# Designs tried in a protein design chat: VH-VL binders against Chromatin structure-remodeling complex subunit rsc4 (rsc4). Part 30

Target 1, 111 residues: Chromatin structure-remodeling complex subunit rsc4 (rsc4), of Schizosaccharomyces pombe (q09948r6to116)
Amino acid sequence: HNAPFDKTKFDEVLEALVGLKDNEGNPFDDIFEELPSKRYFPDYYQIIQKPICYKMMRNKAKTGKYLSMGDFYDDIRLMVSNAQTYNMPGSLVYECSVLIANTANSLESKD
Short names: E, the ipSAE of ESMFold2; O, the ipSAE of OpenDDE; V2, 0.75 times the mean of E and O plus 0.25 times the DockQ between their complexes.

## First folded at step 24 (VH-VL; framework fv_ecleralimab)

Design z2 (from y3 with light chain V96A; at its last look DockQ between E and O 0.86; V2 from the best seeds 0.00; counts 0 for: pae E 4.0 > 2)
Fold by ESMFold2, look of step 24:
Structure z2 (fold): chain C 111 residues (1-111), chain A 124 residues (1-124), chain B 107 residues (1-107)
Amino acid sequence: as target 1 above (111 residues)
Amino acid sequence: EVQLVESGGGLVKPGGSLRLSCAASGFTFDKYWMHWVRQAPGKGLEWVGHIKSQTHGGTTDYAAPVKGRFTISRDDSKNTLYLQMNSLKTEDTAVYYCAKRYRYGAGSYWFDPWGQGTLVTVSS
Amino acid sequence: SYELTQPLSVSVALGQTARITCSGDNIGSKYVHWYQQKPGQAPVLVIYYDSNRPSGIPERFSGSNSGNTATLTISRAQAGDEADYYCQVWDYSTAAVFGGGTKLTVL
């Protein structure tokens, strides 16, 4: 997707993702807000080559690093792929990443 | 580095009130749950309560001994957690710690970091 | 109302293995975290999720959790290991539950 970066659309998409709830109705945005702690998950950084989280996406938007909406959606897909690589299917983090992917794909198709 | 610094402790008479503060730095404060844990002199750790992030509803829960007397609040613009303590009793005498909840997976909640604590003494 | 029980004190000879227990009904179905606390200091996490060590905690510290008992094990005990140790679980009815604490003395 080559559409120019649009800060208003970025905010709308990210707000929708942050508002998602798991199957028990619990919000889970905190899991994806910052990268997994190296203190607790050092092997994450042996397995995941390009870590990304919501905090980094906000900083990239603020500092002009997104040239297109597609660049932003690519970061969302990267975050989902990372979660699904590190975590087993059926785990909370894995299943939450599926919800993120579905929502982002739906929103991107309407851009 | 994540840092939590408590303040506002002191000597107060039974029935009195105090407000504790916890200044936070080094993390996105408004996205995380924050907790109060206390420790009476020579005794063990006791959970006091928490406040959720606004995204998670911003609601509070309390341990039974303090429910109705203590109120946890936060000011995300100042990165500050508060504990308002009313109707204080001698058994509320303790060092009060603020602590950040860490979460990554289901059922994986622990406290890291902790503040250094602030002493509240309730005595006639 | 979930409760955890720890022994009040445990003694270990220098260089030997200390075991500190944390007992609770069906604690093996819960995730146990362990904190070390030295006088005048805040607690420090030494074991999380039953058996994992944060970076900087030596491998002499290990944990296990099965049935009704979780155990913190400190092999090759050193004088610097003298501290109070607390177990902690998450209880949906109370949010967080701590054991009463165990004073470890290295002889």
Scores: ipSAE 0.244, ipTM 0.765, lowest interface PAE 4.0, mean pLDDT 90
Fold by OpenDDE, look of step 24:
Structure z2 (fold): chain C 111 residues (1-111), chain A 124 residues (1-124), chain B 107 residues (1-107)
Amino acid sequence: as target 1 above (111 residues)
Amino acid sequence: EVQLVESGGGLVKPGGSLRLSCAASGFTFDKYWMHWVRQAPGKGLEWVGHIKSQTHGGTTDYAAPVKGRFTISRDDSKNTLYLQMNSLKTEDTAVYYCAKRYRYGAGSYWFDPWGQGTLVTVSS
Amino acid sequence: SYELTQPLSVSVALGQTARITCSGDNIGSKYVHWYQQKPGQAPVLVIYYDSNRPSGIPERFSGSNSGNTATLTISRAQAGDEADYYCQVWDYSTAAVFGGGTKLTVL
């Protein structure tokens, strides 16, 4: 994906992802808003080398760190990868990450 | 560092009103459910109520003893949680804590951190 | 409403192991969290999800939960462990329920 970064498109995509609901119909954006707390998941940062979250993505968008929409989608893929690396398949976080991935892929393909 | 700081406590007469504030910092406030918990002098912890995040509907719920009298609200632009207390009773006398609900995954959640609390004394 | 029952007080000799129980109907099917509160201070999370310790909480603190009883275990009790301890669960996933609290005295 080589389209130039578009803040409007970024916001639309992020809104779509944030608006996702899990299989129980519950929002789960809060899970991915911030990085896992070192207080509760100290081993996370031993396992995950490049932590990323929505908050960080918004900051990158705000500060002009994204040069293309592809850069943003790469961070989404990274976030999904991190979630699926640290969490077990079948877990809430894992399943939510799958939803994010599918939605992001769909949106990117249309972008 | 996540911090919560309550304010607004004081002495009030029965039937009076008081509004508490909780200033939050160190986290994306608008993404988290916030709770109030109180503790009467020499007594245990008692859940007062919560307010959900906006993306989770922004709705509130209250413990039976305060329902209809207390209102929880939030100003996400100011990272502030509020507790409006009306028709106060002597039994509402307590230290009031604001607390952040932590969630990561499914299941039950916990409070962390807690504010230092603010004392509300209802007395004639 | 769901109720949690804790003993009013527990005493432990210095260096010994204290056990504080929290009883509730089928509490083993719920996640139990524990908070420590020292006089004049706010509660502090010491155990979450039955048996997990937040960073900074000594390994002397442990938790278990099964059947109708959750237990906070404090091994090698120190004077600084003297405090009130509260167990907590959720009712309907939205309303928090606290135990009555247990005063731990270190002798």
Scores: ipSAE 0.813, ipTM 0.933, lowest interface PAE 0.6, mean pLDDT 95
ESMFold2 (binder alone), look of step 24: mean pLDDT 91; pTM 0.920

Design z3 (from y3 with light chain S93H; at its last look DockQ between E and O 0.02; V2 from the best seeds 0.00; counts 0 for: pae E 18.0 > 2, placed apart)
Fold by ESMFold2, look of step 24:
Structure z3 (fold): chain C 111 residues (1-111), chain A 124 residues (1-124), chain B 107 residues (1-107)
Amino acid sequence: as target 1 above (111 residues)
Amino acid sequence: EVQLVESGGGLVKPGGSLRLSCAASGFTFDKYWMHWVRQAPGKGLEWVGHIKSQTHGGTTDYAAPVKGRFTISRDDSKNTLYLQMNSLKTEDTAVYYCAKRYRYGAGSYWFDPWGQGTLVTVSS
Amino acid sequence: SYELTQPLSVSVALGQTARITCSGDNIGSKYVHWYQQKPGQAPVLVIYYDSNRPSGIPERFSGSNSGNTATLTISRAQAGDEADYYCQVWDYHTAVVFGGGTKLTVL
C-alpha cells in the first residue's frame, strides 16, 4: 500500500472503473459519481458513516491528498463497503459494487 | 419513563432451551430496532443479535456463536422482544440484556436504554 | 466476522493520562463508541462517534480513531475512573461488535 501515488495510474484505474457495465451492458458510473440524493435517500446519511464517491476521489487526486496508490484503493474499498451496507445483496447497486471491487482488486494486484 | 424489563432467565441443562422476554414501555416500540447483548459472569459485553423495525424490513442478524441456535422475534402489539435460545451450551451462561439502539447523526448506533438483565445459567 | 481487540488491563498513576486502545481492521472507516462499566452496573456511554462526549462526561475523556486503532484517553485519572471500558462499532456483516473490554486500574 505504500507505493507512491501516480496520477497516470490513478487515471487509468478510475477510467477502468467508470467504464464498467452491468450484465445488461448498461453503464452505471453515474450511481457512484456523486453521493446519493437526500431527496430520495435521506436515511443513507444515517446509515453510512463515511461517504465517498468518484467525484471526491478526483478532487483528492487533484489536491494532492493521496500520498500512495494504497490510499486511493482504500477509498475504492470504502465506496464498495458503503454500497454493500446500504443496499441489499442482489440489488442493482450492490451487484455493481461487486464488479467495482473485483476490477479494483485485480488492478491493485498488478501494481 | 422508558423502561426495558427482561424476564425468563434461569437454570437449564446443556442442550436445553429457554425463551427470554423483554417488556418495553415509554416509547413507540414498533419504530425501533431492538437488540440482545450478553455478559458472562466476570467477562465482557457480547452482542447477541438484533431485530429491525418493520419499516426497515423486520429482519434479524445474529453473532456467529449463536447463529442457527438463537432466534429473535418481536410482537409489536405487545411491545415485547423475545429471544428463543436452543441447543444451549455452558458458554451461553450470561446475564442477557435487551437494549434499544440510540441513533443520532451518521447512522452508527449505541445503546440507550439497557434493561436490568436476566441471568441464564447453563450447567449440568 | 469483524473483531475488535482491547488490552485486558491498563494501569495508570493517579493524576496521569491513561490510554486504552481498540484495534480493528480499518476501524478508521467506522464510528467508535466507548462505554464505562462499574461493578454491578449497566454500561454508561462516555464517547460516541469517535470523539464526542455525552452531557455529563468531563472534558478529560477524549477519543480518537484512525487507521486500525481507536483510542480512549483519560487525562488526570481519578480513582473514580477505575472501571471496565468497552469499545463498540457497527459492522455491515456482523452488526454490533464490542471489544473484549479493558480493566483500568488507578494506582
Scores: ipSAE 0.000, ipTM 0.470, lowest interface PAE 18.0, mean pLDDT 86
Fold by OpenDDE, look of step 24:
Structure z3 (fold): chain C 111 residues (1-111), chain A 124 residues (1-124), chain B 107 residues (1-107)
Amino acid sequence: as target 1 above (111 residues)
Amino acid sequence: EVQLVESGGGLVKPGGSLRLSCAASGFTFDKYWMHWVRQAPGKGLEWVGHIKSQTHGGTTDYAAPVKGRFTISRDDSKNTLYLQMNSLKTEDTAVYYCAKRYRYGAGSYWFDPWGQGTLVTVSS
Amino acid sequence: SYELTQPLSVSVALGQTARITCSGDNIGSKYVHWYQQKPGQAPVLVIYYDSNRPSGIPERFSGSNSGNTATLTISRAQAGDEADYYCQVWDYHTAVVFGGGTKLTVL
């Protein structure tokens, strides 16, 4: 996607993603808000080379690091990829990442 | 580094009121559930209550002994958690801890870190 | 309400293995977390999700959970391990539940 970065659109997309609920009807944005703690997941950063989270995306948006909406969606895809790399299929985090991916793809296609 | 610092403890008479604060830093405060846990002198840990994040509804829940008397609130703009304690009883005497909920998956949640605690003494 | 039961005290000789139990109805179906508390200090997480150690917690600390009993095991006990230990779970009806705590004495 080559559309120029739009902060308003960014906020709308992020709000949609943050508003997602898991299969039990529970929000899960907190799982992706910050990077996994090194205290609990010391091996995460040995496995994942480019960690990314919502907090970082917001910061990039705020500081003008996104030049296009595609750049933002790429970070979403990266976050999903990281989640699916580190977590087992069927796990909550993995399944939540699938929801994020599907929603992001849908939104991007309409963007 | 995640840090929690409680304040506001002190001596209060039965029937009195007191408001505790918990200053949070080192994390996106508004995205996490926060809890209060207390410990009477020489006794065990007792859950007091929690407040959810705004995206999770921002609702509160309380332990039976404090329900109706205590109110948990938060000011996300100030990264601060509060515990308003009304109609205090002698049995409310305790060190009060604020704690950050952690989860990474389905199921149960734990607390990390804890603040250093603040002492509330209810005595005539 | 859901309840957790711990022994009031456990003693262990220096260098030996201490085991602190936490009993609850079908606790094996829950995740159990453990906290260490030394006198005058705040609780410190030592085990989460039954058997995981936070970074910085010695490998001497381990946890298990099955049936109606969760166990915190402290191998090669050191003097510095003397503390109170609390188990904790989340219950849908009761919310956060702590055990009564166990005082570990290192002899």
Scores: ipSAE 0.798, ipTM 0.930, lowest interface PAE 0.6, mean pLDDT 95
ESMFold2 (binder alone), look of step 24: mean pLDDT 92; pTM 0.926

Design z4 (from y3 with heavy chain S108Y; at its last look DockQ between E and O 0.68; V2 from the best seeds 0.65)
Fold by ESMFold2, look of step 24:
Structure z4 (fold): chain C 111 residues (1-111), chain A 124 residues (1-124), chain B 107 residues (1-107)
Amino acid sequence: as target 1 above (111 residues)
Amino acid sequence: EVQLVESGGGLVKPGGSLRLSCAASGFTFDKYWMHWVRQAPGKGLEWVGHIKSQTHGGTTDYAAPVKGRFTISRDDSKNTLYLQMNSLKTEDTAVYYCAKRYRYGAGYYWFDPWGQGTLVTVSS
Amino acid sequence: SYELTQPLSVSVALGQTARITCSGDNIGSKYVHWYQQKPGQAPVLVIYYDSNRPSGIPERFSGSNSGNTATLTISRAQAGDEADYYCQVWDYSTAVVFGGGTKLTVL
């Protein structure tokens, strides 16, 4: 949590997450790139109070909003928690979020 | 908001070539696969092909009727999708749409958004 | 190579219920999306994931999917519902498949 923000490390972690594949070998980064569409999922925004996605994390990194690597890992945990709050266990989005959490936890523990 | 605008359609003779463009805005273009779908006059929608995001290898796939004659490309720095059509046939006459795929929840894709389309007429 | 079959046309009297079918082998194991297309316009999504309506689509539009048939139902048909309707599936094994389209005529 107290390591200074490092753009190179941010890029490496995000690349690892974006490169994840599900049990069938299919990429799923598109699900987490942007927030769920309000046109199709308006109740998402009644249920989820702090939406976050990869596009927002990239923008925060670009604009200096991450002061530490812990701040970035906190956003990943928030994204995972949001996915698991809105989606049922066993759904594609829920199960993909579990893979993200496992990978992020492993990478953070090496810091 | 999210917008796709096709251009470059027109009249061309059989055997000729034409290049279509699709200008994209309002989303992270370089992170999504992009598709071409066509519709012959009075006929149904027909998938033409796609190009993957660079993160997923940037490769292309095509429907059988156009394979070897059409080439899909993208310029992520300009948020632009292209369709190069060579060896055109009268059967290629159609409105050509660009489209972005979308999914959430169950993970099954549909197209959103679609462009307004550009007409290609292949006629002697 | 997966195929979806729709009737070429369906007619409905004003105020009556129209049903447009989309047939495919085990289509009930897939999620079906429906597009409405009016003349000179791009397709507009009216049903996604078999039965859900995007914001702004009236409740008189509904969908179902089981076995080998998905159905788009338009109750209390209005003149403005006259359009072409396409079903579509997409999954990792099937890729993109559109039905042939159905012209709905409101009499």
Scores: ipSAE 0.597, ipTM 0.835, lowest interface PAE 1.4, mean pLDDT 92
Fold by OpenDDE, look of step 24:
Structure z4 (fold): chain C 111 residues (1-111), chain A 124 residues (1-124), chain B 107 residues (1-107)
Amino acid sequence: as target 1 above (111 residues)
Amino acid sequence: EVQLVESGGGLVKPGGSLRLSCAASGFTFDKYWMHWVRQAPGKGLEWVGHIKSQTHGGTTDYAAPVKGRFTISRDDSKNTLYLQMNSLKTEDTAVYYCAKRYRYGAGYYWFDPWGQGTLVTVSS
Amino acid sequence: SYELTQPLSVSVALGQTARITCSGDNIGSKYVHWYQQKPGQAPVLVIYYDSNRPSGIPERFSGSNSGNTATLTISRAQAGDEADYYCQVWDYSTAVVFGGGTKLTVL
């Protein structure tokens, strides 16, 4: 996507993603808010080369690091990719990442 | 670094009230459930209650012994958790800990870290 | 209400293996977490999700959970391991449940 970065659109998209519910109807934004803790997942950072999370995305938006909406969606795709790389298919995190991906793709296509 | 610091403990008479605070830092406070756990002198750990994150409804739940007397709240703008204790009883005497819930990939969760605790003494 | 039962105390000789049990109805179907508490200190997580160690916890600490009993195993016990240990689960009806705690003495 080549559209210039739009903070309002960013907030709308992020809100939509954060508002997603898992297959049981429960929120799961907390899973992606921050990076996996090194205390519990020390191998995560050996496997994942470019960690990213919502907190970081918000910070990038705030500090003007996104030049286009595409840059933001790329980070969403990266987050999804990381989640699906580290977690097993069928796991909660993996399934949640699929929901994020589908929603983000839908939103991006309309953006 | 995630840190939790309790405050507000002290001596109070039976029937009195006290409000504890837990100052949180090092994490996105508003995204996490927070819990209170207490420990009477020389006794074991006892769950007091929790408050959910706003996205999870911000609702609370309490252990039977404190239900109706204690209220858990949070101010996300201040990264602070509160425990309002009313109608205090001698058996409420305990060190009160705030604790951060951790969850990843499952519905089950644990507590990490814990604050250092604050002592509440209910005595005539 | 759901209850967890721990022995009041366990003794272990220095360098030997200590085992602290936590019993509950079908506890094997739950995730059990363990906390260490030394005198005058806050609890510290030592095992989560039955058998996982947080970074910084020695490999001497291990956990298992099956049937009606979860077990915290401390191999090559050191003097510094002397503490109270608590198991914890989440239960649908009771919410958060702690065991009564076990005092581990290192002889």
Scores: ipSAE 0.677, ipTM 0.906, lowest interface PAE 0.7, mean pLDDT 94
ESMFold2 (binder alone), look of step 24: mean pLDDT 92; pTM 0.932

Design z5 (from y3 with heavy chain Q54K, light chain S55E; at its last look DockQ between E and O 0.68; V2 from the best seeds 0.67)
Fold by ESMFold2, look of step 24:
Structure z5 (fold): chain C 111 residues (1-111), chain A 124 residues (1-124), chain B 107 residues (1-107)
Amino acid sequence: as target 1 above (111 residues)
Amino acid sequence: EVQLVESGGGLVKPGGSLRLSCAASGFTFDKYWMHWVRQAPGKGLEWVGHIKSKTHGGTTDYAAPVKGRFTISRDDSKNTLYLQMNSLKTEDTAVYYCAKRYRYGAGSYWFDPWGQGTLVTVSS
Amino acid sequence: SYELTQPLSVSVALGQTARITCSGDNIGSKYVHWYQQKPGQAPVLVIYYDSNRPEGIPERFSGSNSGNTATLTISRAQAGDEADYYCQVWDYSTAVVFGGGTKLTVL
């Protein structure tokens, strides 16, 4: 995606993703806000080579690391891919990542 | 380093009031629900209540024994959780812990981290 | 309101296996977490999601959950395992619930 980075659009997209709810109607942004704990999930860091979460995306936006909107959507796709690599299909985290992907793809297609 | 530090405990007479604070660091405090858990001397752990993140409405829920007497609040600009305790009773005597919920992988939570606790003694 | 029941105390001979139960209606459909608490300290998680150990918890600690009973098992019990142990469930249907706690004594 070739559009220059736009902080207002970044905030709108991220707010939409953070507001998503699972199939039980429960929020799940807490799962993706920070990286999985090394104390409970040390094997995550053996399997996932490029960890990323919402906290990191906010910091990259704040420090000018996103040059385009496409760079931001690439990080969302990376986060989804990580979730689907580490977690089994049908698990909470996997299915939540599918919802994130569908929403992000829809929002990107409108730009 | 994730850390929770409670303060404000002390001795108070029945019917009195006390305000507890919990200073948080090392995580995005404003994005997580925060909880109070208490433990009477020689007794088990008892959930007191929680406050949701502002993203989730910022609302509170309480255990029945404290509902109407205790108020949980938060100041996200200071990374601080509060417990206002009014109309205190002797059965409120306990160590009060600040705690953060945690999960990954499934829809069930545990508490991590816990603060060190602060003692509240309610006696005449 | 959902309730969890634990025995008040359990004793085990040094080097033997201790089992601490946590009973609840259909607890096997829930995830159970276990805390160890020593005097003057905050609880420390020793088992999460029924049977997983946090990094740093000795492999002597294990857990299981089926039917109406979850069990914390401590093999090769050591003097340092003397503590109070609490089970906990938490999901959207039950909110957070703690068991009453079990005092483990190593003889």
Scores: ipSAE 0.716, ipTM 0.903, lowest interface PAE 1.2, mean pLDDT 94
Fold by OpenDDE, look of step 24:
Structure z5 (fold): chain C 111 residues (1-111), chain A 124 residues (1-124), chain B 107 residues (1-107)
Amino acid sequence: as target 1 above (111 residues)
Amino acid sequence: EVQLVESGGGLVKPGGSLRLSCAASGFTFDKYWMHWVRQAPGKGLEWVGHIKSKTHGGTTDYAAPVKGRFTISRDDSKNTLYLQMNSLKTEDTAVYYCAKRYRYGAGSYWFDPWGQGTLVTVSS
Amino acid sequence: SYELTQPLSVSVALGQTARITCSGDNIGSKYVHWYQQKPGQAPVLVIYYDSNRPEGIPERFSGSNSGNTATLTISRAQAGDEADYYCQVWDYSTAVVFGGGTKLTVL
């Protein structure tokens, strides 16, 4: 995706993603808002080389680090990849990451 | 570093009111459920209530002993949690802790960290 | 309402293993969390999700949960382990539930 970065579109996409609900009908944006705590997941940063979360994405958007919408979607894909690397299939985080991936792919295709 | 700092405790007469504050830092406050837990002198921990994050509706729930008298609120712009206590009783005397909920999986949740607590004494 | 039961007190000799139980109806189907509280201090999380230790908590602390009983095990007890310990769960009807607490004395 080579479209120039659009802050408005970024906000719309992010809103759509954070608005997703899990299979129980509950929002789960809190799971991906911040990086996993080292207090609870000390091995996370040994396994995941490029941690990313919504908070970081918002900061990148704010500071002009995204040059294209593709750059943003790449970070979403990275976040999903990280989640699916560290977490087991069937886990809450893993399943939520699948929802994010599907939604992001759908949105990106429409951009 | 995640920090929670309670304030507002003090001496109050039965029937009186008091508002506690909990200043939060080191995390995206508006994304997390926050809880109040109290501990009477020499007694155990007692859940007081919680407030959900805005994305989860921002709703509150309370323990039976305080329901109707206590109100939990939050100002996300100030990263502050509040506990409004009305119609205070002597049995409300306790150290009041604010605590951050943590979850990573489905099901049960734990609290980490806790604030240092603030003492509320209800006495005539 | 859902209730958790803990012994009022447990004693352990220095260097020995202490076990603090938390009983609840089918508690094994819930996740149990444990907190340590020393006099004049706020509670500190020592075990979450039955058996996980937060970073900084010694390996001497372990947890298990099965049937109707969760157990906090403190091996090689040290003087600094003397504290009150509380188990905690979440319940649909009661929300957050704490045990009554157990005072651990290190002899």
Scores: ipSAE 0.620, ipTM 0.896, lowest interface PAE 0.7, mean pLDDT 94
ESMFold2 (binder alone), look of step 24: mean pLDDT 91; pTM 0.930

